# Ledger of designs, part 27: VH-VL binders against Rho GTPase-activating protein gacY (gacY)

Target 1, 192 residues: Rho GTPase-activating protein gacY (gacY), of Dictyostelium discoideum (Social amoeba) (q54th9r528to719)
Amino acid sequence: APLEDVINRPDNPGEIPVLFEKGIAYLSRRGLQVEGLFRLSGANSQIKSLRQGFDQGEDVDLEDVEDVHTVAGLLKLYLRELPSPLFPFDLYSSFIEISKGEQTKPQKVESLKLLLSLLPPANKALSKHLFKFLGKVIENSSVNKMNSVNLSIVFAPNLLKDKEGNVMDAVADAQFVNQVVQLILDNINILF
Key: E = the ipSAE of ESMFold2; O = the ipSAE of OpenDDE; V2 = 0.75 times the mean of E and O plus 0.25 times the DockQ between their complexes.

## First folded at step 13 (VH-VL; framework fv_navenibart)

Design w2 (from v3 with heavy chain N35H Y111S; at its last look DockQ between E and O 0.89; V2 from the best seeds 0.84)
Fold by OpenDDE, look of step 13:
Structure w2 (fold): chain C 192 residues (1-192), chain A 122 residues (1-122), chain B 107 residues (1-107)
Amino acid sequence: as target 1 above (192 residues)
Amino acid sequence: QVQLVQSGAEVKKPGSSVKVSCKASGYTFSYYAMHWVRQAPGQGLEWIGYIYPIFGEANYNAKFQGRVTITVDKSTTTAYMELSSLRSEDTAVYFCARGPYYDYWSGPFDSWGQGTTVTVSS
Amino acid sequence: DIQMTQSPSSLSASVGDRVTITCKASQDISDYVAWYQQKPGKAPKFLIYAASSRQSGVPDRFSGSGSGTDFTLTISSLQPEDFATYFCQQYDRYPYTFGQGTKLEIK
């Protein structure tokens, strides 16, 4: 379901999907100092089961999940399965252009700030919560080994996608997608 | 086309180390997982570990933890598996195998190297 | 670790026969199972993923089924080139694990 439809459900009290609300809460308590958070994989079947539970409106309790990588995987899966990426298709070229451009880093950050302001309200809210949480992950990178570079690699393919792209195009643009997401991660306090 | 070409057969003494190479071509090396699997004579397959070259960090089967090191050279698109403190039980054919694109993190092995026979004998 | 129990360990059949190989997981792994074919002195060849999806280039006579804990590989009409050892694999979670294999021999 589209992100906007999910957050407008009667059983979704917050501005972000309850899945993310619970997931971020869980990972904030249990996952911040776990090596390879978001990089390492959890149990796919459990992730799938959790996703189905949330989709069906069940009161899923993530506290019963022992493996933090399963919850991390759940968040990644949700982002990946969005009908439109968290950063919408129509903004893909603009994000890529920032990465390819020859502007200074401060100028690129300003450009990113503008693009992020163009996000739909639901996307903006989820982006804010996601990246602020990822900022906390980065603050613990000395332990979890997930710095902005590694996190950009993990999340970039699930945040930015070319609607008309194929696998080859995705591979070709991967470095630029990673770079722009890294730039966001490096400037969370300014952008969010 | 995807190709994985491994180094030649090795004969080692117990207690020594072996380093097997896997040269990859036909795809973007950094974005696909490289796994290592071994097969003892007449037996099944045993998963050793994997690495995503783009991350440069490997993960291992706990059974081999402390004895195995998986690395990559992105400039030559080559993956390596080094196994130390070799035992007779380590005698096997060692395979490199390509895993999924890096945004999936899990999947089957769609391409395999030809295998490297490692024999450990006194 | 997840145990993959494959059966039978060996099977004799004739060309044209219908052959079924089973794999049982020690716990529910949804459909995260792959099947491979291996011939002597060769690397395993990828056949099936997601329990039932056939890899491109794999003949239609190969099919996979199952979900949860019980999985099957079926060869509808055995061909001479199909005599080999077959392996199931789970990729639900690490460490990845394989069945012990089924050697399909000519009767």
Scores: ipSAE 0.888, ipTM 0.936, lowest interface PAE 0.5, mean pLDDT 95
Fold by ESMFold2, look of step 13:
Structure w2 (fold): chain C 192 residues (1-192), chain A 122 residues (1-122), chain B 107 residues (1-107)
Amino acid sequence: as target 1 above (192 residues)
Amino acid sequence: QVQLVQSGAEVKKPGSSVKVSCKASGYTFSYYAMHWVRQAPGQGLEWIGYIYPIFGEANYNAKFQGRVTITVDKSTTTAYMELSSLRSEDTAVYFCARGPYYDYWSGPFDSWGQGTTVTVSS
Amino acid sequence: DIQMTQSPSSLSASVGDRVTITCKASQDISDYVAWYQQKPGKAPKFLIYAASSRQSGVPDRFSGSGSGTDFTLTISSLQPEDFATYFCQQYDRYPYTFGQGTKLEIK
């Protein structure tokens, strides 16, 4: 389902998907000190089952989940499976041009600020919640080992993709996709 | 064309270490998992661990934690698996195998090295 | 850890036969199962992923099925090159684990 449709469902009271709201809350309590958060894998079958519960509007209780990597995987799966990525297809080239460009870092941050302002309202809301949480993950990187570089690698393919891309094209652009997400992660307070 | 070419056979004494190499070509080495799997004579396959070169940190089967080290050299596109404190039951063929692209897509091993025979004997 | 139990451990068959190999997981793993073929002295060859999806270049006589805990590899009409050992593998969660193997021998 499109992001806008999910946030408008009666069983979704907030401005972001309830899956994300519950997932961020869970990981804020239990995940920030866990080594390899978002890099290591939970059980794929459990992630799929939790996703199906949320998709059907059930009141899924994440407190029963013992493996934090399963909840982290749930958030990544949700982002990957959006019909339109969190950073939409029509903005892909604009994001990539920022990382490829010869601008100074402050100029690139200013360009990012403008580009993020073009996101649809639902995408903006989810981005703000996600990146504020990732800022907390980075603050704990001495324990969890997930700095802005590592998080950019993990999240970039789940946030941005070319509409006509395939594995070979995605591999060719991966450096630039990772770089632009890292720049966002390094400037969360300015951008959000 | 993906190729994984492993180092040659090794004969080792109990208590020593072995380091097996796996030279990768035909793909972007940093972006795909490299797994290690072994097969004792006449037996099934046993998963040892993996590394994504782009992250540089390995993850191990708990059975081998403390005895195995998996590393990469990105400049030579080569993965290594070192097993220490060898014992006779470590006699096996050791395989490297390519796993999925680094987006958390889980998957099986789509390309395998030819195997490296390690024999541990007195 | 997920235990994968294959049956049978050995099977004798003739060219042209239809054969079935089963694999049982100790817990629900949805469809996160792969199948491999291994000939003597060689590395395993990847055949099936996601329980039923055939890898590119694998003959259509190989098929997989199942979900949950019970999985099947079927070879619809055996060819001389199909005599090998077959392994199932779960990739639902770490540690990844394999079935003990099924040796498919010429009768």
Scores: ipSAE 0.772, ipTM 0.889, lowest interface PAE 0.8, mean pLDDT 91
ESMFold2 (binder alone), look of step 13: mean pLDDT 93; pTM 0.947

Design w3 (from v3 with heavy chain F109M Y111V; at its last look DockQ between E and O 0.89; V2 from the best seeds 0.84)
Fold by ESMFold2, look of step 13:
Structure w3 (fold): chain C 192 residues (1-192), chain A 122 residues (1-122), chain B 107 residues (1-107)
Amino acid sequence: as target 1 above (192 residues)
Amino acid sequence: QVQLVQSGAEVKKPGSSVKVSCKASGYTFSYYAMNWVRQAPGQGLEWIGYIYPIFGEANYNAKFQGRVTITVDKSTTTAYMELSSLRSEDTAVYFCARGPYYDYWSGPMDVWGQGTTVTVSS
Amino acid sequence: DIQMTQSPSSLSASVGDRVTITCKASQDISDYVAWYQQKPGKAPKFLIYAASSRQSGVPDRFSGSGSGTDFTLTISSLQPEDFATYFCQQYDRYPYTFGQGTKLEIK
């Protein structure tokens, strides 16, 4: 389902998908001290089942989930399966050019601020909630071992992708995609 | 062409250690999981653990926790598995096998090394 | 840990036969199953993922099916090169586990 459609469902009272709201709440309570958060795996079948429940509008209670990595995986799966990525296809080249460009870091951050302001309202709201939460994950990196470098590697392929790219193209671009997401993660307070 | 080439056969005494190498070529080494799997004579396959070189942290089957160390050298695109406190039950062929790109969390092993025979004999 | 129970342990068949190998998981793993072929002294060769999807280059006589706990590998018309041992593997969750294998021999 498109993000805008999910936000407007009767069973979605907030400005972000209820899946994300509940997932962030769960991980804020149980996940910040967990080693390898977002990097380590939950069970694929369990994640699929939870996703199905949310898709059907069921009142899914994540507190029944014992494996923190299953909830983290649910959030990643949702982002990966958006029909249009959180950072939309038509902005992909613009994000990549920031990584490739010879601008200074302050200039790159200013370019990022502009690009993020171009996001549709639903994408902007979800990005704000997600990245503010990832900021908390980074604050706990001495315990959870997930700094901005590690989180960029994990999240970048779920946040933006080339509409016309194949797996080999994605591998070739990976360093630039990771670098631009890392720059966002290093500047959350300025950008969000 | 993706290729995994392993070190040669080893004969070891009980209580010693063995370190098997796996040289990868034909793909971006740091972006794909590297698994280790063993097969005792006439037996099935047993998964030992994996590493994504980009993260550098290995994860192990609990059966081997405390006896196995999986590492990588990115500069030589080589993965290593070291098994310590060897016993006769560790006699097996040890395989390295490439897993999925790092944006997945699990997946099949699509390319396998030729295997390294480790014999533990007193 | 998820146990994968594979049957039969061995099977005799002739060139041209249709063969079915079964694998059962100890709990629901959706379709997160792979199948491998292994010849003596060689590494396993990857055939099937996601229970039913063929890897590139695998002949279309190999097919997989199943979801939940019950999975099958079918070879629709055996060729001489198909005589080998076959393994299923779950990749739903760690640790990865394999079936014990099915040795397919020529009659």
Scores: ipSAE 0.765, ipTM 0.886, lowest interface PAE 0.8, mean pLDDT 92
Fold by OpenDDE, look of step 13:
Structure w3 (fold): chain C 192 residues (1-192), chain A 122 residues (1-122), chain B 107 residues (1-107)
Amino acid sequence: as target 1 above (192 residues)
Amino acid sequence: QVQLVQSGAEVKKPGSSVKVSCKASGYTFSYYAMNWVRQAPGQGLEWIGYIYPIFGEANYNAKFQGRVTITVDKSTTTAYMELSSLRSEDTAVYFCARGPYYDYWSGPMDVWGQGTTVTVSS
Amino acid sequence: DIQMTQSPSSLSASVGDRVTITCKASQDISDYVAWYQQKPGKAPKFLIYAASSRQSGVPDRFSGSGSGTDFTLTISSLQPEDFATYFCQQYDRYPYTFGQGTKLEIK
């Protein structure tokens, strides 16, 4: 379901999907010190089951999940399954151009700030909560080994996609998508 | 075409180490998992571990933890599996096998190397 | 770890026969199962993924089915080149685990 539809559900009280609300809360308590958070995989069947529970409006309790990588995987799966990426298709080229461009880093950050301001309200809210949480993950990178580089690699393909792209194009653009997401992660306090 | 070519057969003494190489070609090496799997004579398959070259960090089967090291050389698109403190039970054919694109994190192994026979005997 | 119990360990059949190999997981793994074919002295060959999806280039006489804990590989009409050892594998979670294998021999 589209992000807007999920947020506007009667059983979704907040500005972000309840799945993310619960997931971020869970990982903030249990996941920040876990090596390879978001890089390592959880149990796919459990992730799928949890996803289905949330989709059906069930009162899913993530506290029953023992493996933090399963909850982390749930968040990634949700982002990947969005009908439109968290960063919408129509902004893909603009994000990529920032990465390819010859501007200075401060100039690129300003460009990112502009692009992020163009996000739909629901996307903007979820982006804010996601990246602020990822900032906390990065703050613990000495232990969890997930710095901005590693997190950009993990999240870039789930956040930014070319609507008309094929697998080969995705591979070709991967480095640029990773770079722009890393730039966001390196400047969370400025951008959000 | 996607291809994995492994190093030649090894004969080792107990207690020694072996390092097997797997040269990848025909695809973007950094973006796909490289798995290592072994097969003892007449036995089934045993998963050793995997690495995504883009991350450079390997994950291992706990059974081999502390004895196995999986690494990559992105410049030569080659993956390596080193097994130390070799025992007779480590005698097997060792395979490298390509896993899924890195945004999937798990999946089947679609392309395999030809295998490397490692014999551990006194 | 997830245990994959494969059966039978060996099977004799004739060309043209319908052959079924089963794999049972120790717990529910949805459809995260792959099947491989291995011939003597060769590496395993990827056949089936997601329990029932054929890899490109795999003959349609090979089919997979199942979900949860019980999975099957079926060869609808056995061909001479199909005599080999077959393995199931789960990729629901790490560590990946395989069935013991089924050696399909000519009767």
Scores: ipSAE 0.894, ipTM 0.940, lowest interface PAE 0.5, mean pLDDT 95
ESMFold2 (binder alone), look of step 13: mean pLDDT 94; pTM 0.954

Design w4 (from v3 with heavy chain Y111V; at its last look DockQ between E and O 0.84; V2 from the best seeds 0.84)
Fold by ESMFold2, look of step 13:
Structure w4 (fold): chain C 192 residues (1-192), chain A 122 residues (1-122), chain B 107 residues (1-107)
Amino acid sequence: as target 1 above (192 residues)
Amino acid sequence: QVQLVQSGAEVKKPGSSVKVSCKASGYTFSYYAMNWVRQAPGQGLEWIGYIYPIFGEANYNAKFQGRVTITVDKSTTTAYMELSSLRSEDTAVYFCARGPYYDYWSGPFDVWGQGTTVTVSS
Amino acid sequence: DIQMTQSPSSLSASVGDRVTITCKASQDISDYVAWYQQKPGKAPKFLIYAASSRQSGVPDRFSGSGSGTDFTLTISSLQPEDFATYFCQQYDRYPYTFGQGTKLEIK
């Protein structure tokens, strides 16, 4: 389902998907000190089952989930499966050109600030909640071993993709997609 | 063409170590999982662990934790598996196998090396 | 750990026969199953993913089915090159595990 449709459902009272709200709350309590958060895999069948519960409007209780990596995987799966990515197709080229460009890092950050201001309201809200949480993950990187480099690699393919691209095109762009997401992760306080 | 070419056969004594190499070509080495799997004579397949070279962090089957080290050299596009404190039940063919691209989904092993026979005997 | 149990351990068949190999998981793994073919002295060859999807270049006579705990590989009309050992593998969660294999021999 499109992000705007999800946040407008009767079973979704907040400005971000309830799946994400509950997932961030769970990971804030139980995940920040866990080595390899978002990098290590939970059980795919469990992630699928949890996703189906949220899709059907069930009151899913994540406290029953013992494996932190399953909840982390749920959040990544949600982002990956959005019909329009969190950073929409229309902006993909603009994001990539920031990483490819000759601008200084401060100039690139200003360009990112402009691009992020162009996000639809639902996408802005989700981005803010996600990246503020990822900032907490980075603050705990001495224990969880997930710095901005590692998180950019994990999240970039889940956040933006080329509508016209095939697998070969995605591989060719991966470096630049990772770099622009890393730049966002390095500047969360300025951008959000 | 995607290829995985492994180092040659090894004969080892109990208590020693072996290090098997797997040279990858024909794809972006850093972006795909590299798995290690072994097969004892006349037996099934046993997963040892994996590494995504882009992360540089290996993960192991608990059965091998403490005895196995999986590493990569990105500059030579080569993966390594070292098994220490060898014993006779470690006699097997050791395979490297390519796993999925580093996006969220786990997946099967689509390309395999030819295998490296390791024999452990007194 | 997820245990994968194959049946039968071996079978004999003739060229042209239809054969069925089963694989049972110790707990629900949805459709996160792959199938491999292995000839003596060779590496496994990847055939099926997601329980039922054929890899590119795999002949139509190979098909897979199942979800949950029970999975099947079917070869609809055996060819001479199909006599080999077949393995299922779960990739639902680590450690990834394999069935013990099914040896398919000429009758």
Scores: ipSAE 0.787, ipTM 0.897, lowest interface PAE 0.7, mean pLDDT 92
Fold by OpenDDE, look of step 13:
Structure w4 (fold): chain C 192 residues (1-192), chain A 122 residues (1-122), chain B 107 residues (1-107)
Amino acid sequence: as target 1 above (192 residues)
Amino acid sequence: QVQLVQSGAEVKKPGSSVKVSCKASGYTFSYYAMNWVRQAPGQGLEWIGYIYPIFGEANYNAKFQGRVTITVDKSTTTAYMELSSLRSEDTAVYFCARGPYYDYWSGPFDVWGQGTTVTVSS
Amino acid sequence: DIQMTQSPSSLSASVGDRVTITCKASQDISDYVAWYQQKPGKAPKFLIYAASSRQSGVPDRFSGSGSGTDFTLTISSLQPEDFATYFCQQYDRYPYTFGQGTKLEIK
């Protein structure tokens, strides 16, 4: 379901999907100092089961999940399965141009700030919560080994996608997508 | 075409180390997992570990933790598996195998190297 | 770790026969199962993924089924080139694990 439809459900009280609300809360308590958070994979079957529970409107309790990588995987899966990426298709080229451009870093950050302001309200809210949380992950990178570079690698494919999405183009643009997301992660306090 | 070519057979003494190489071609090396799997004579397959070259950090089967090191050379698109403190039980054919694109993080092995026979004997 | 119990360990069949190999997981792994074919002195060949999806280039006579804990590889009509050892694999979670293998021999 589209992100906007999810957050407008009667059983979704917040501005972001309850899945993310619970997931971020869980990982904030249990995952921030776990090595390889978001890089290492959890149990796929459990992730799938959890996703189905949330989709069906069940009161899923993530506290019963022992492996933090399963919850981390759940968040990644949700982002990947969005009908439109968290950063919408129509903005893809604009994000890529920032990466390819020869502007200074401060200028690129200003350009990112503008693009992020163009996000739909639901996307903007989820982006804010996601990246603020990822900022906390980065603050613990000395322990969890997930700095902005590693997190950009993990999340970039799930945040930015070309609508035409052939494998060759995705591979060709991968470095630029990663660079853009890294730039966002390096400037969370300015952008969000 | 996607291809994995491994180094030649090795004969080692107990207690020594072996380093097997796997040269990848035909695809973007950095973005796919490289797995290592071994097969003892007449036995099944045993997963050793994997590495995404883009990260450069490997993850191992706990059974081999402390004895195995998986590395990559992105400039030569080559993956390496080094196993130390070799025992007779380590005698096996060692395979490198390509895993999924890194946005999926898990999946089956679609392409395999030809295998490297490692014999450990006194 | 998840154990994959494969059966039978070996079987003899004739060309044209229908052959079934089973794999049982020690716990529910949904459909995260792959099947491989291995011939003597060769590397395993990828056949099936997601329990029932056939890899490109794999003949139609190969099919996979199952979900949860019980999985099956079926060869509808055995061909001479199909005599080999077959392995199941779970990729639900690390560490990845394989079945013991099934050696398919000529009767």
Scores: ipSAE 0.894, ipTM 0.941, lowest interface PAE 0.5, mean pLDDT 95
ESMFold2 (binder alone), look of step 13: mean pLDDT 93; pTM 0.951

Design w5 (from v3 with light chain Y96R; at its last look DockQ between E and O 0.87; V2 from the best seeds 0.00; counts 0 for: grease 20.2 > 18.9)
Fold by ESMFold2, look of step 13:
Structure w5 (fold): chain C 192 residues (1-192), chain A 122 residues (1-122), chain B 107 residues (1-107)
Amino acid sequence: as target 1 above (192 residues)
Amino acid sequence: QVQLVQSGAEVKKPGSSVKVSCKASGYTFSYYAMNWVRQAPGQGLEWIGYIYPIFGEANYNAKFQGRVTITVDKSTTTAYMELSSLRSEDTAVYFCARGPYYDYWSGPFDYWGQGTTVTVSS
Amino acid sequence: DIQMTQSPSSLSASVGDRVTITCKASQDISDYVAWYQQKPGKAPKFLIYAASSRQSGVPDRFSGSGSGTDFTLTISSLQPEDFATYFCQQYDRYPRTFGQGTKLEIK
C-alpha cells in the first residue's frame, strides 16, 4: 500500500505507520546494544507474519517478539515493499547526482537539504523518524558495530531505486546510492 | 557467467589446519554472500557459515565457532575458509556457494564451486 | 535450529515414472525452501526456490509445492538425466539446514 494510504487508515493515529512507530519503540529499548542490528537476519517467516498482521489492521504486539533482528527486518521489509520508495522515483537521479558530483561535502549537504525538503509530507515525516533513530544506532556503534557506512549499505537499496533501472544498473549504481545515504547519516542533525 | 573455482584436494593430519580458497568471477564479488558448506562421505550437506565481502564480517554455524575463520580478499575476488584443530570427522568435500545480493532479499545458493576434498588421517 | 527431514532416503524408479520426494521442517518456515539436484562427484545444482518456483533453465517436469512444514518435489516424467540425489534446504533462518537427501536410482 502507498504510504499516504497507510497514514490515513483509522487504525493509524500518528504521522508515520504504526508498524514503524512500534518498531522504533521496540528497537530503542532492546536493539541499540545488539551486534549487527539491521545487518543480521531474523526469521523470514516471522517477519512475513508480522507484516501481514499490520497490513490487516490488527493490533500487533511486538513485545512478544524475542528476536530483535526480526523487528529490524520488519522495518526494512516495509521500506523495500513501498510501491513508491521513501525517496521517490522522481528524485532518484537528483540524489545520485549528488553522490556522483564533484562538489564539496558541505555543498552536497546543502543540496541534500533542498532535496529532502521536496519530499511529500508523509515521506518527510517517516524519514525524520527513521533517521533520528538511525542516529541513535550510530551513537551506539562501539557496541552494535553499525556505523554510518554499514547502515548506508543496508538501508540504501530499501530507500531509493531507479524506476527504469535493470538489475545490472542497480549493481553498477550501488556505490553511489550507498554514498548518498551515508552522507545523510553523517549529517542527521543538520538535515532533520 | 558466474564461476567459482576452488583450490585442490588436501590431506591433513589430525590437529592441523586447512585453508580452502574459492576464486569468484563473472559477478560483483563484494555484493553477494559467499557461503561454505561441507559434505562428509555418505552424508548430507552442512552449512558452515557465510560472509558478505562488502561488510567483511563472517557469520558462523555455532557448531564451528572457534575453529573456523571465513575471510575474503576483495582485490583478488577470492574467499577463504580455514578450519583448525582438524579431526577425522572433518573429512569432507568443502564447497563455496554464492548466496543472495546484500539487500533484504532472502535466497538459496545459486552457484557452487566444484568442491575441495579434505581428508584428515593419521 | 530447524531440522529438515526428507523421505524416502532412496527410491527406485523407471524412465517415464512420476516420483514425489517429501521434506518436512521441524517448524513453520512458510515457503522458504529450495531444492537441489546432485550427481556423484559434482556440486549441487539449484532447481527450485520459494517452495514452488523453478530456476531459469529447469525443465517443467520438476515442480515443487508446500508451505508451512510439509514440502514436496515432484518429477512428472522421469528422464535418464534425472537419476541423482535430491536435497531440500530451508533458508528461513540461520543456520541454513538441509534434508538428508533422497537418492533416485534406476530400477
Scores: ipSAE 0.780, ipTM 0.893, lowest interface PAE 0.8, mean pLDDT 92
Fold by OpenDDE, look of step 13:
Structure w5 (fold): chain C 192 residues (1-192), chain A 122 residues (1-122), chain B 107 residues (1-107)
Amino acid sequence: as target 1 above (192 residues)
Amino acid sequence: QVQLVQSGAEVKKPGSSVKVSCKASGYTFSYYAMNWVRQAPGQGLEWIGYIYPIFGEANYNAKFQGRVTITVDKSTTTAYMELSSLRSEDTAVYFCARGPYYDYWSGPFDYWGQGTTVTVSS
Amino acid sequence: DIQMTQSPSSLSASVGDRVTITCKASQDISDYVAWYQQKPGKAPKFLIYAASSRQSGVPDRFSGSGSGTDFTLTISSLQPEDFATYFCQQYDRYPRTFGQGTKLEIK
């Protein structure tokens, strides 16, 4: 379901999906100092089951999940399965151009700030919560080994996609997609 | 086309180390997991570990933790598996096998190297 | 770890026969199962993924089925080139684990 439809459900009281609300809360408590958070894979069948539970509107209790990588995987899966990426298709070229451009880093950050302001309200809210949480992950990178580079590699393909879906283009743009997401991660306090 | 070409057979003494190489071609090396699997004579398959070259960090089967090191050379698109403190039980054919694209998180091993026979004997 | 119990360990069949190999997981792994074919002195060959999806180039006489804990590989009409050892694998979680194999021999 589209992100906006999910947050407008009667059983979704907050500005972000309940799945993320619970997931971020869980990972903030259990996952911040776990090596390879978001890089390592959890149990796929359990992730699938949890996803189905949330989709059906069940009161899923993530506290019953022992493996933090399963909850991390659930969040990644949700982002990947969005019908439109968290950063919408129509902004893809603009994000890529920021990465390819010859502007200084401060200028690129200003450009990112503008693009992020163009996000739909639901996307903006989820982005804010996601990246602020990822900022906490990065603050613990000495232990969890997930710095902005590694997190950008993990999240970039799931946040920013070309609607055309050309495999060759995706491979060619991969480094730029990673770079722009890394730039966001490096400037969370400015951008959010 | 995707190809995985492994180094030649090795004969080692107990207590020594062996390093097997796997040269990958025909795909974007950095974005796919490289797995190592071994097969003792007449036995089944045993997963050793994997690495995503883009991250450069390997993960291992707990059974081999402390004795195995999986690395990559992205410039030569080659993966390596080094096993130390070799025992007779380590005698096996060792395979490299390509796993899923890194953003897919899960998948089977779609391409395999030809295998490297490692014999440990006194 | 997830144990994959494969059966039978070996079987003899003739060309044209229908052959069925089973794999049981120690816990529910949805459809995250793959099947491989291995001939003597060769590497395993990827056949089936997602329990029932054939890899490109695999003959349609090979089929997979199952979900949860019980999985099956079926060869509808055995051909001479199909005599080999077959392995199931789970890729639901790490560590990846395999069945012990089924050796399919000529009767």
Scores: ipSAE 0.881, ipTM 0.933, lowest interface PAE 0.5, mean pLDDT 95
ESMFold2 (binder alone), look of step 13: mean pLDDT 94; pTM 0.957

